# VH-VL binders against Poly(ADP-ribose) glycohydrolase 2 (parg-2): the designs that were tried, part 21

Target 1, 213 residues: Poly(ADP-ribose) glycohydrolase 2 (parg-2), of Caenorhabditis elegans (q9n5l4r222to434)
Amino acid sequence: ENWKLRETNLLPDVQVFDKMSIEETALCTQIDFANKRLGGGVLKGGAVQEEIRFMMCPEMMVAILLNDVTQDLEAISIVGAYVFSSYTGYSNTLKWAKITPKHSAQNNNSFRDQFGRLQTETVAIDAVRNAGTPLECLLNQLTTEKLTREVRKAAIGFLSAGDGFSKIPVVSGWWGCGAFRGNKPLKFLIQVIACGISDRPLQFCTFGDTELA
Below, E stands for the ipSAE of ESMFold2; O stands for the ipSAE of OpenDDE; V2 stands for 0.75 times the mean of E and O plus 0.25 times the DockQ between their complexes.

## First folded at step 7 (VH-VL; framework fv_latikafusp)

Design p06 (from k07 with heavy chain Y100W; at its last look DockQ between E and O 0.04; V2 from the best seeds 0.00; counts 0 for: pae E 17.2 > 2, placed apart)
Fold by ESMFold2, look of step 7:
Structure p06 (fold): chain C 213 residues (1-213), chain A 121 residues (1-121), chain B 108 residues (1-108)
Amino acid sequence: as target 1 above (213 residues)
Amino acid sequence: EVQLVESGGSVVRPGGSLRLSCAASGFNFDDYGMSWVRQVPGKGLEWVSGINWNGGSTRYADAVKGRFTISRDSAKNSLYLQMNSLRAEDTALYYCARVWDILTGYPFDYWGQGTLVTVSS
Amino acid sequence: SYELTQPPSVSVSPGQTARITCSGDALPKRYAYWYQQKPGQAPVLVISEDSKRPSGIPERFSGSSSGTMATLTISGAQVEDEADYYCYSTDSSGTQYVFGGGTKLTVL
């Protein structure tokens, strides 16, 4: 595969952020920690990371209507969605809120490209779901099959934007590390490698977990 | 129906150790983070420590860092606080509290009734 | 060493509006939360995320935040609102969870 030849490049620039949510960034590629079906449960009342992002940016819900289940070598890119709201809470406590400055920064008209699109990309990538005891879960993630799939998925996603985004950082976090039980150090390293392959800087949001920083 | 019941509070001498327990019921324990909050007489509420849903991340107030250890046991639906090198200023009513996730700063939505720790000579 | 500063006490007559303030340098960037604590009871969340009222909390409770100050407002205070009120937030680093010193509300 051609993406494997890019593995000989130097490691990417990585910045780690403890206090920032992915959805608080602008002029970047924001990673959506997706379900295999785009939008997850957003139309059915779901309220985790992907659903929150889609509720903040209703224009992204149009993509739900146009997409089927994502295959292992596919990623979905959505460019230029306007942020109409902020939020409070999570999951069962999630509530719509009036937009605040920490989210509205993405809507700056100075960030529009030559086609009038806001220069914020959302890239949906789905993670492998992991199961078993803590040891079994870790060992299964270290198999060649799982590692190769995860690196390829991330690299495809990080390369998915057009020329207008090739120099813009990828903003991500603990992809697949919640309900899908991904190992945090491993998923971080996978994304560093994928950013190296895609030749893009990484801005990583740890959400208060600084042991990897 | 959410219930949090603390136990293990007692009188102990300075420099001693004590372990607090919190039994949780009425919710899926593995879906939530947990915290200890204490109420020092005359000073009000003070956060002590927190732990995320799977025990992979812990947080401690500066005043207790290095002396207290938070842990959880999913099989017993229980939260623990091991307190070592106790000092007089650790005297307080200790609450067990539920939180969505310690990484988000989300507030404590359910509290126990507390267990009293007294550190005196 | 981050602190949230509240007045030690506030007094109002029944039916009047009570305002309890909470000052902290991180509040422009961090949400404030408000807890009510009655004698012998555990704290109860009355305002979430600056201004959101949880289910079961009377409509007379409201919250706001401006600059480094958050305010709990009880419009038309009732005798049963007598309690200690604590603001809560995180410090600027996001790793320390901090309560204010508490405000004793008296409704005479």
Scores: ipSAE 0.000, ipTM 0.424, lowest interface PAE 17.2, mean pLDDT 75
Fold by OpenDDE, look of step 7:
Structure p06 (fold): chain C 213 residues (1-213), chain A 121 residues (1-121), chain B 108 residues (1-108)
Amino acid sequence: as target 1 above (213 residues)
Amino acid sequence: EVQLVESGGSVVRPGGSLRLSCAASGFNFDDYGMSWVRQVPGKGLEWVSGINWNGGSTRYADAVKGRFTISRDSAKNSLYLQMNSLRAEDTALYYCARVWDILTGYPFDYWGQGTLVTVSS
Amino acid sequence: SYELTQPPSVSVSPGQTARITCSGDALPKRYAYWYQQKPGQAPVLVISEDSKRPSGIPERFSGSSSGTMATLTISGAQVEDEADYYCYSTDSSGTQYVFGGGTKLTVL
């Protein structure tokens, strides 16, 4: 409930990227479109955004052992995960690939923090699952309950940054808009609001879908 | 050892063009963003332009927008600054500097020694 | 245009504490960085992310930020610390990188 106490209603600075993916960024907070159970299907053949991130950074899988079901007011922050590999494709076309410069930039040893961690943060936030027709899904998302839940979830995630991340961008995208059938414009707005609440700039990856942004 | 070596600075007339180069060595060039920063002798530092690791994103100071173009060549480990429509106020020592991530505004950690550009009639 | 404001000069006696300020409207949202530049040399990063000291920088250098003001503090200033100091940050949009006007530190 603390987010309601914030006086700032300022809109964050928002940058939209059509070609960049979330996992290509360094020195920022990368948002993991998570399942309620962290890691999703990474060990069960899953191959979308969350599973790809965990496969790129296998150290993150340790966090799966430490977390059960994520609660509505919880977000999980993972700092310092080393990128071991890249990938090609997505979902059914996903393949392992040797690490490339676009991902290895995150492994820069020159700027490790006081704990010896890489300055890369991944924040896992789970979205509400919707079911039914597109209209039914939208109507479900527009309820006060669901809107509040999603705004809180995003805000908590964006506020959870530790030292060294409080003034750096949040890098996100179409959170919960795939299998969870979220509405893209609505999810964009929710995250803009959350960045406003957290007082952080937003870098939004559209993955080629710029019309909805 | 990280090294950045600028070249291409010379005397040009107003309205002229010049291309600066920066040769990088001692690190994986493709893992870093790069920037140009200029300094009038005896004056302060001014950021000019930045480019991310793959060249897909570029940024410019308002003072040089539309006139300068930053680019890079991975095969040559080189950074470039094409300067067109040069003005007297563009006279400065131009540094190339390494940036961890240009999109997040992370600081410059390594600098070259600079190359002098003089715009004079 | 976004600007960072520094005093043009600061003087301190050896062994005393020097403080150099940098003011900017976006500093509550953006990290400040500090560079030291000696005559004829390229700038050197001395403080990162408001208060982080890079490896190799003496412990007498520290940084802080509060509201719209960042401060570089040199505790026990040495003669070799005489230099120009520049604060650096981004504008609110994060699309422009801005240096302060610079502060000449004299140690006498």
Scores: ipSAE 0.007, ipTM 0.572, lowest interface PAE 9.5, mean pLDDT 90
ESMFold2 (binder alone), look of step 7: mean pLDDT 90; pTM 0.903

## First folded at step 8 (VH-VL; from c09 with heavy chain K54E D102S; framework fv_clesrovimab)

Design q01 (at its last look DockQ between E and O 0.09; V2 from the best seeds 0.00; counts 0 for: pae E 11.0 > 2, placed apart)
Fold by ESMFold2, look of step 8:
Structure q01 (fold): chain C 213 residues (1-213), chain A 122 residues (1-122), chain B 107 residues (1-107)
Amino acid sequence: as target 1 above (213 residues)
Amino acid sequence: EVQLVESGGGLVRPGRSLRLSCTVSGFTFGDYAMSWVRQAPGKGLEWISFIRSEVYGGTTEYAASVKGRFTISRDDSKNIAYLQMNSLKTEDTAVYYCTRESFGVYYGMDVWGQGTTVTVSS
Amino acid sequence: DIQMTQSPSSLSASVGDRVTITCRTSQGISSWLAWYQQKPGKAPKLLIFAASSLQSGVPSRFSGSGSGTVFTLTISSLQPEDFAAYYCQQANSFPYTFGQGTRLEIK
């Protein structure tokens, strides 16, 4: 499609944060680091970023029933999910916790839209899985095919805004940089480019990795 | 170079009107909500009005102390927010600040203007 | 309307001291609480948002805590530039409201 034909705009605003998690934000588009199947392993005991998010916001599990495996040119937008719980731990140590103020920011009723939905959007995008030796893994990510796919996926996700979200910040982080072995500087730059294409500010959460100081 | 610059303050008599302007630069104004906050001499801060971005419907909110008398508006093409103040009273005497409301990771009134002084006196 | 009460209303401290300012709300506001610093003749400056999150460019000696109806601002080691007025503000519900302020003075 014609995403490269977008008219010239100002360079996107980019801000980097080392102390915030994506789920602590409100009034924005929050990026879910998705598996091709929405929700990942949330129904089967998985406990990484996407799965934790879906457990905190069980309304998102309805989306599992409504959506197919995402294709390379697809992204999934979920608007207005309510946070019902917090958590401690991760993976096999993950435990339910009573909701805390940090995780309930998006539950603010002052900003509900005309349909009663909370003004927070979650957009799920899946990343390319990468394999091989460390050098092979890096070089494979730099191929025209994989680089183009990742830029297009992020741009489609950032353009998949629901009503009222087209100009608000995208809040993201190390998309695909864990088990999928994405190169952190590269994935950051891919998302900057995608925010330029979508004309949206980027707020990037490093989760303690401050190489982007 | 994010800046908010208020103007239009001055000395007015009770019952008259005044319009404040807030000229913005250094950011995409249409993406942000705006507030007006005032501070009477020697007193604390009072939020008085809020306007959403057009993306969120451009709707407005007011403090009870000014509702029906003050009107907030915005012109995104000119990068200006306005506060129309009608039926001014002596208790409206204050420094008036415009402020930007951020959303996302940062949210709240993160950028403030220098303020403009309104004095309502007989 | 949500009333915001700060304590103390004024305090004196020396450079290097640890200082705590408390903000109490008349209703629960979850984490929709911000702290502002205002120096004489200047506009307020946002320090803390979401009760505990530090605004960009604010020194790490500032911290916030609390939830629901009781919140605190802590300055771990006062610097000369920290002597100012401090305000809490809730953004949970319109109308937004501020505390009455706390004036922090050099002893």
Scores: ipSAE 0.005, ipTM 0.541, lowest interface PAE 11.0, mean pLDDT 77
Fold by OpenDDE, look of step 8:
Structure q01 (fold): chain C 213 residues (1-213), chain A 122 residues (1-122), chain B 107 residues (1-107)
Amino acid sequence: as target 1 above (213 residues)
Amino acid sequence: EVQLVESGGGLVRPGRSLRLSCTVSGFTFGDYAMSWVRQAPGKGLEWISFIRSEVYGGTTEYAASVKGRFTISRDDSKNIAYLQMNSLKTEDTAVYYCTRESFGVYYGMDVWGQGTTVTVSS
Amino acid sequence: DIQMTQSPSSLSASVGDRVTITCRTSQGISSWLAWYQQKPGKAPKLLIFAASSLQSGVPSRFSGSGSGTVFTLTISSLQPEDFAAYYCQQANSFPYTFGQGTRLEIK
């Protein structure tokens, strides 16, 4: 509940990128659109954002062994995972490729922290799963309970890095807006609020879907 | 208070040597990478050397303009970074700054010294 | 080496103006770009790191944007103390390189 005591910037710096993916960035906090069980279907043929991220950085799979079901007030932070592969496509069109400059920035050995870690953090936050018609899903998300849950989840995730990651960008996107049927504008606003609470800039990847316009 | 203080600058003739010192205080020196940046009179900034923390092997990087002539080093026990400058040239005339890389990251020099002036002239 | 090109080299503006400085790089540097302010006779001061992250203690009127090869420093409302030289710097790879600088002068 400490986030309530924090001085907030209600209007954090927000940048929107249409052509950049989260995993193309470095020296930042990359948000993993996680399942309650970390890694999701990475070992079961899954091929969406979380699974792709873990397959790009197989070292992250160690975290799966160390975590059970993520609680509502929990987020998982993984720092320094090395990227071994690039990819094209998504889901059923996913193809793997040799590592390319597109994703290799975060592997730069010139820039390791005092602990020898690559200075990229992946923060896993799971979203509420919605069901029903678009209207039913939206109404579910707009309840005080669900809004509070999602704001807290995002805030906890965006604060998880500690002082070493203070003021560095949070790189995120349509968190929970795929299979979980989250509302894109609402999830964007929730993350903006979370960045305000965390006093961190938000770099938002739309992946070509510019609904914010 | 975090502070960097350069010393050792002065007037020298071409071909001579000079050693600059950067004394740091207010933070755990050994955890940070350090850089030297110089600025010729009326000109822009030029990065010239970088040294990693010992945690990352204490390895060094140099600009082509000073490679083979300058040597960056550090003494973590004394909280001092050094720049040994040999075979000085007139174009080495500049204000020399020591800088600290940002905490936990190396994409910003968040602390600078006041600078020390090196003048190379015949 | 990565070449850094700032534009404009000099700019005249008035207090209260919105000012924009651009930095272009010869190759992609992701977000590994910093902005510095330097006043005459003083050491540079870090303003922005990671292209868009505001350094602690820096006024919110300063902002950075961009990624890849084009970056922008913006001062939303120019204050008297903002008249200075500004430099961009890439930290994507060695050697580190700076832009040639932008001199912001009072109109």
Scores: ipSAE 0.017, ipTM 0.574, lowest interface PAE 7.2, mean pLDDT 90
ESMFold2 (binder alone), look of step 8: mean pLDDT 93; pTM 0.954

## First folded at step 10 (VH-VL; framework fv_flanvotumab)

Design r01 (from g05 with heavy chain R106E; at its last look DockQ between E and O 0.49; V2 from the best seeds 0.00; counts 0 for: pae E 9.0 > 2)
Fold by OpenDDE, look of step 10:
Structure r01 (fold): chain C 213 residues (1-213), chain A 123 residues (1-123), chain B 108 residues (1-108)
Amino acid sequence: as target 1 above (213 residues)
Amino acid sequence: QVQLVQSGSELKKPGASVKISCKASGYTFSSYAMNWVRQAPGQGLESMGWINTNTGNPTYAQGFTGRFVFSMDTSVSTAYLQISSLKAEDTAIYYCARHLDYYDSEGWPFDYWGQGTLVTVSS
Amino acid sequence: EIVLTQSPATLSLSPGERATLSCRASQSVDNYLAWYQQKPGQAPRLLIYDASNRATGIPARFSGSGSGTDFTLTISSLEPEDFAVYYCQQYSDWPLYTFGQGTKLEIK
């Protein structure tokens, strides 16, 4: 309940990007749209946001061994993973490629902190799963229980950054808006609120869905 | 609306083979895996396994390997269950049921079911 | 393999009464548990998913609760059409699915 005690920035700095992907950023906190079990289907042929992120940085898979089922009040922070490859496509069109400059930027040694870690953090937060029509899903998400759960989840994720990560951007997108049928406007607002709570700027990747921006 | 329509009842002799079809409509076939569930007369539900509708890769539950084959034809949005070397104990209602297949991310419930196909194996 | 045990095997109640069905897992399944209803001569129907979420079109009198190993399906006030067999299912051990043995809800 500590998040309720924090002073909030009612209007955090929010930037919207239509063509930028989360994983091509550096010196920031990248949000992993995670499953309750970290890594999701990375070892089972999965090929969406979380799996792609983990396969780009295989060192992150060590975290799978150290974590069980993520609880509602938990987020997982992974700092300093090295990027080994790039990719094209998504899902069934996914192909791996030699690392490109847009992804290798975060491998810059000048970005290493006092501990020798690349100052790029990946924060895994799992979303509520919804089923039904879009309206039914929205109504489910708007319940006090579910809304509180999601705001709290995002807030603890965005607050997870240690020293040196304060005030750096959170880079996120349509969290839980795929198979989990999350409402895009609502999920955007939830993350804006979470950035207000954490006093961090938000860089929001829409992946071409500019209508809601 | 989402529908799963299965082929009709089958009467077979021991040692014969049967192939059951499950035709899907009202949704994107490849976005959902197709499960098969067996229910013997007066018994409970048994998960037989499922097929990935994107890759065609089948997953068989324990006890359903060897004589049981899952297949699919994406061009007609149809999943198939073939049982070879039929035995009397194979007499049951067989159901197809879909679950969301979000690129092999995690498990999902079976939200829509076929009407079932009765297979009777008798001498 | 995760084993689901349902109780009671048979539950005899009257319309208007409250029904409470239990499902216990041999190990934790988190909230990856579903409830199905099967009426005679029909295919099963999804009632509850992820332990507590009602599926589309399911009346509010149906509710699910629990996490880990102990789960409950509650029907607040039984309607005549609610008398059927109920199964729980876990999908925590995906890609392996398992069902409970079922609870028969019959009219007293």
Scores: ipSAE 0.357, ipTM 0.779, lowest interface PAE 2.1, mean pLDDT 92
Fold by ESMFold2, look of step 10:
Structure r01 (fold): chain C 213 residues (1-213), chain A 123 residues (1-123), chain B 108 residues (1-108)
Amino acid sequence: as target 1 above (213 residues)
Amino acid sequence: QVQLVQSGSELKKPGASVKISCKASGYTFSSYAMNWVRQAPGQGLESMGWINTNTGNPTYAQGFTGRFVFSMDTSVSTAYLQISSLKAEDTAIYYCARHLDYYDSEGWPFDYWGQGTLVTVSS
Amino acid sequence: EIVLTQSPATLSLSPGERATLSCRASQSVDNYLAWYQQKPGQAPRLLIYDASNRATGIPARFSGSGSGTDFTLTISSLEPEDFAVYYCQQYSDWPLYTFGQGTKLEIK
């Protein structure tokens, strides 16, 4: 593996935002709540976080053609995608919209890296699928096997693809907490631990769910 | 408790039709896809397809796009399999089975099954 | 279509022994592989989903492993109630959810 663990302070800086979407940020690592098959249902009419991101940034669809199914110890980094559209709604209410200033922050040419790419990274990490009753879902997520997998996946994803990203914030949210039924407090703590391991600040978008605070 | 209760065995002649019911209880019918599985005597399991219980749209596996029709009545949480122009080779046990969890961009195996309905086609 | 080939066709063992059942896919199904148990006159029962996750209420002696094309169901210490037919199922792409042909586990 190319992962190197450095001894660091394991209490990263964490900021919580309830009104900001991950895709509204720039100069950061934006987390794609991915299917293990990159792009998820974007070519098949899916309409949640990953699919929306790929629809806004069609250049990212090339990565679907270039990548196999992600393994437990793999994450996919896409640097410099340009935002061509905005959206309204989510899931079954999703509608295309003309690009707006709030979604075009990463298109700022002054943020280009040494290779001329827009200096915003999108990192795709997939979560464990959970099934059953609410109690069964929680108990499955608390096993040593599942906890270790989730922490390692997030940590590998939060390790930057290059020098230009190693010290900027990771911007994430409820990774795996929708259709994959991840426990929200647990998934938040997993990501805090992963940011401590990767020595990066965390900016966490609750998408209007303030119960974490 | 989740239950899928199917209609009783059917004895039919070639050329007739049959309609098998699968009544669901103990969960929200429209949230889980309903599948149909065939098992001929002494043979393995064969997936026939499924019906989207939220929209009513059926999807049929290869080989089941002709004489087989999936339908439903959401008011009584019941899925139906109709087989027309019955042939002797349609003699089998037919199961309904629901997906393990909610619809998503990925497939699910089947965690609850009906008891099976034997359809016998003979002259 | 994705063909699942199970081996052996019949496995004869005694209670207390370890059973190992194999399922091979004709192309990768990632971890979208389930195992079912079927006893005579009964509907199938889900044992394992996503290659290695035990379904609700399944005893710990059942475990699954593998990914891609090669999968294994292991029963670490056979109980009398474990003698049945076992099927693997892939669910990687609609509409080709397919089952293997089955492995009969019987008392020697």
Scores: ipSAE 0.013, ipTM 0.534, lowest interface PAE 9.0, mean pLDDT 77
ESMFold2 (binder alone), look of step 10: mean pLDDT 91; pTM 0.931

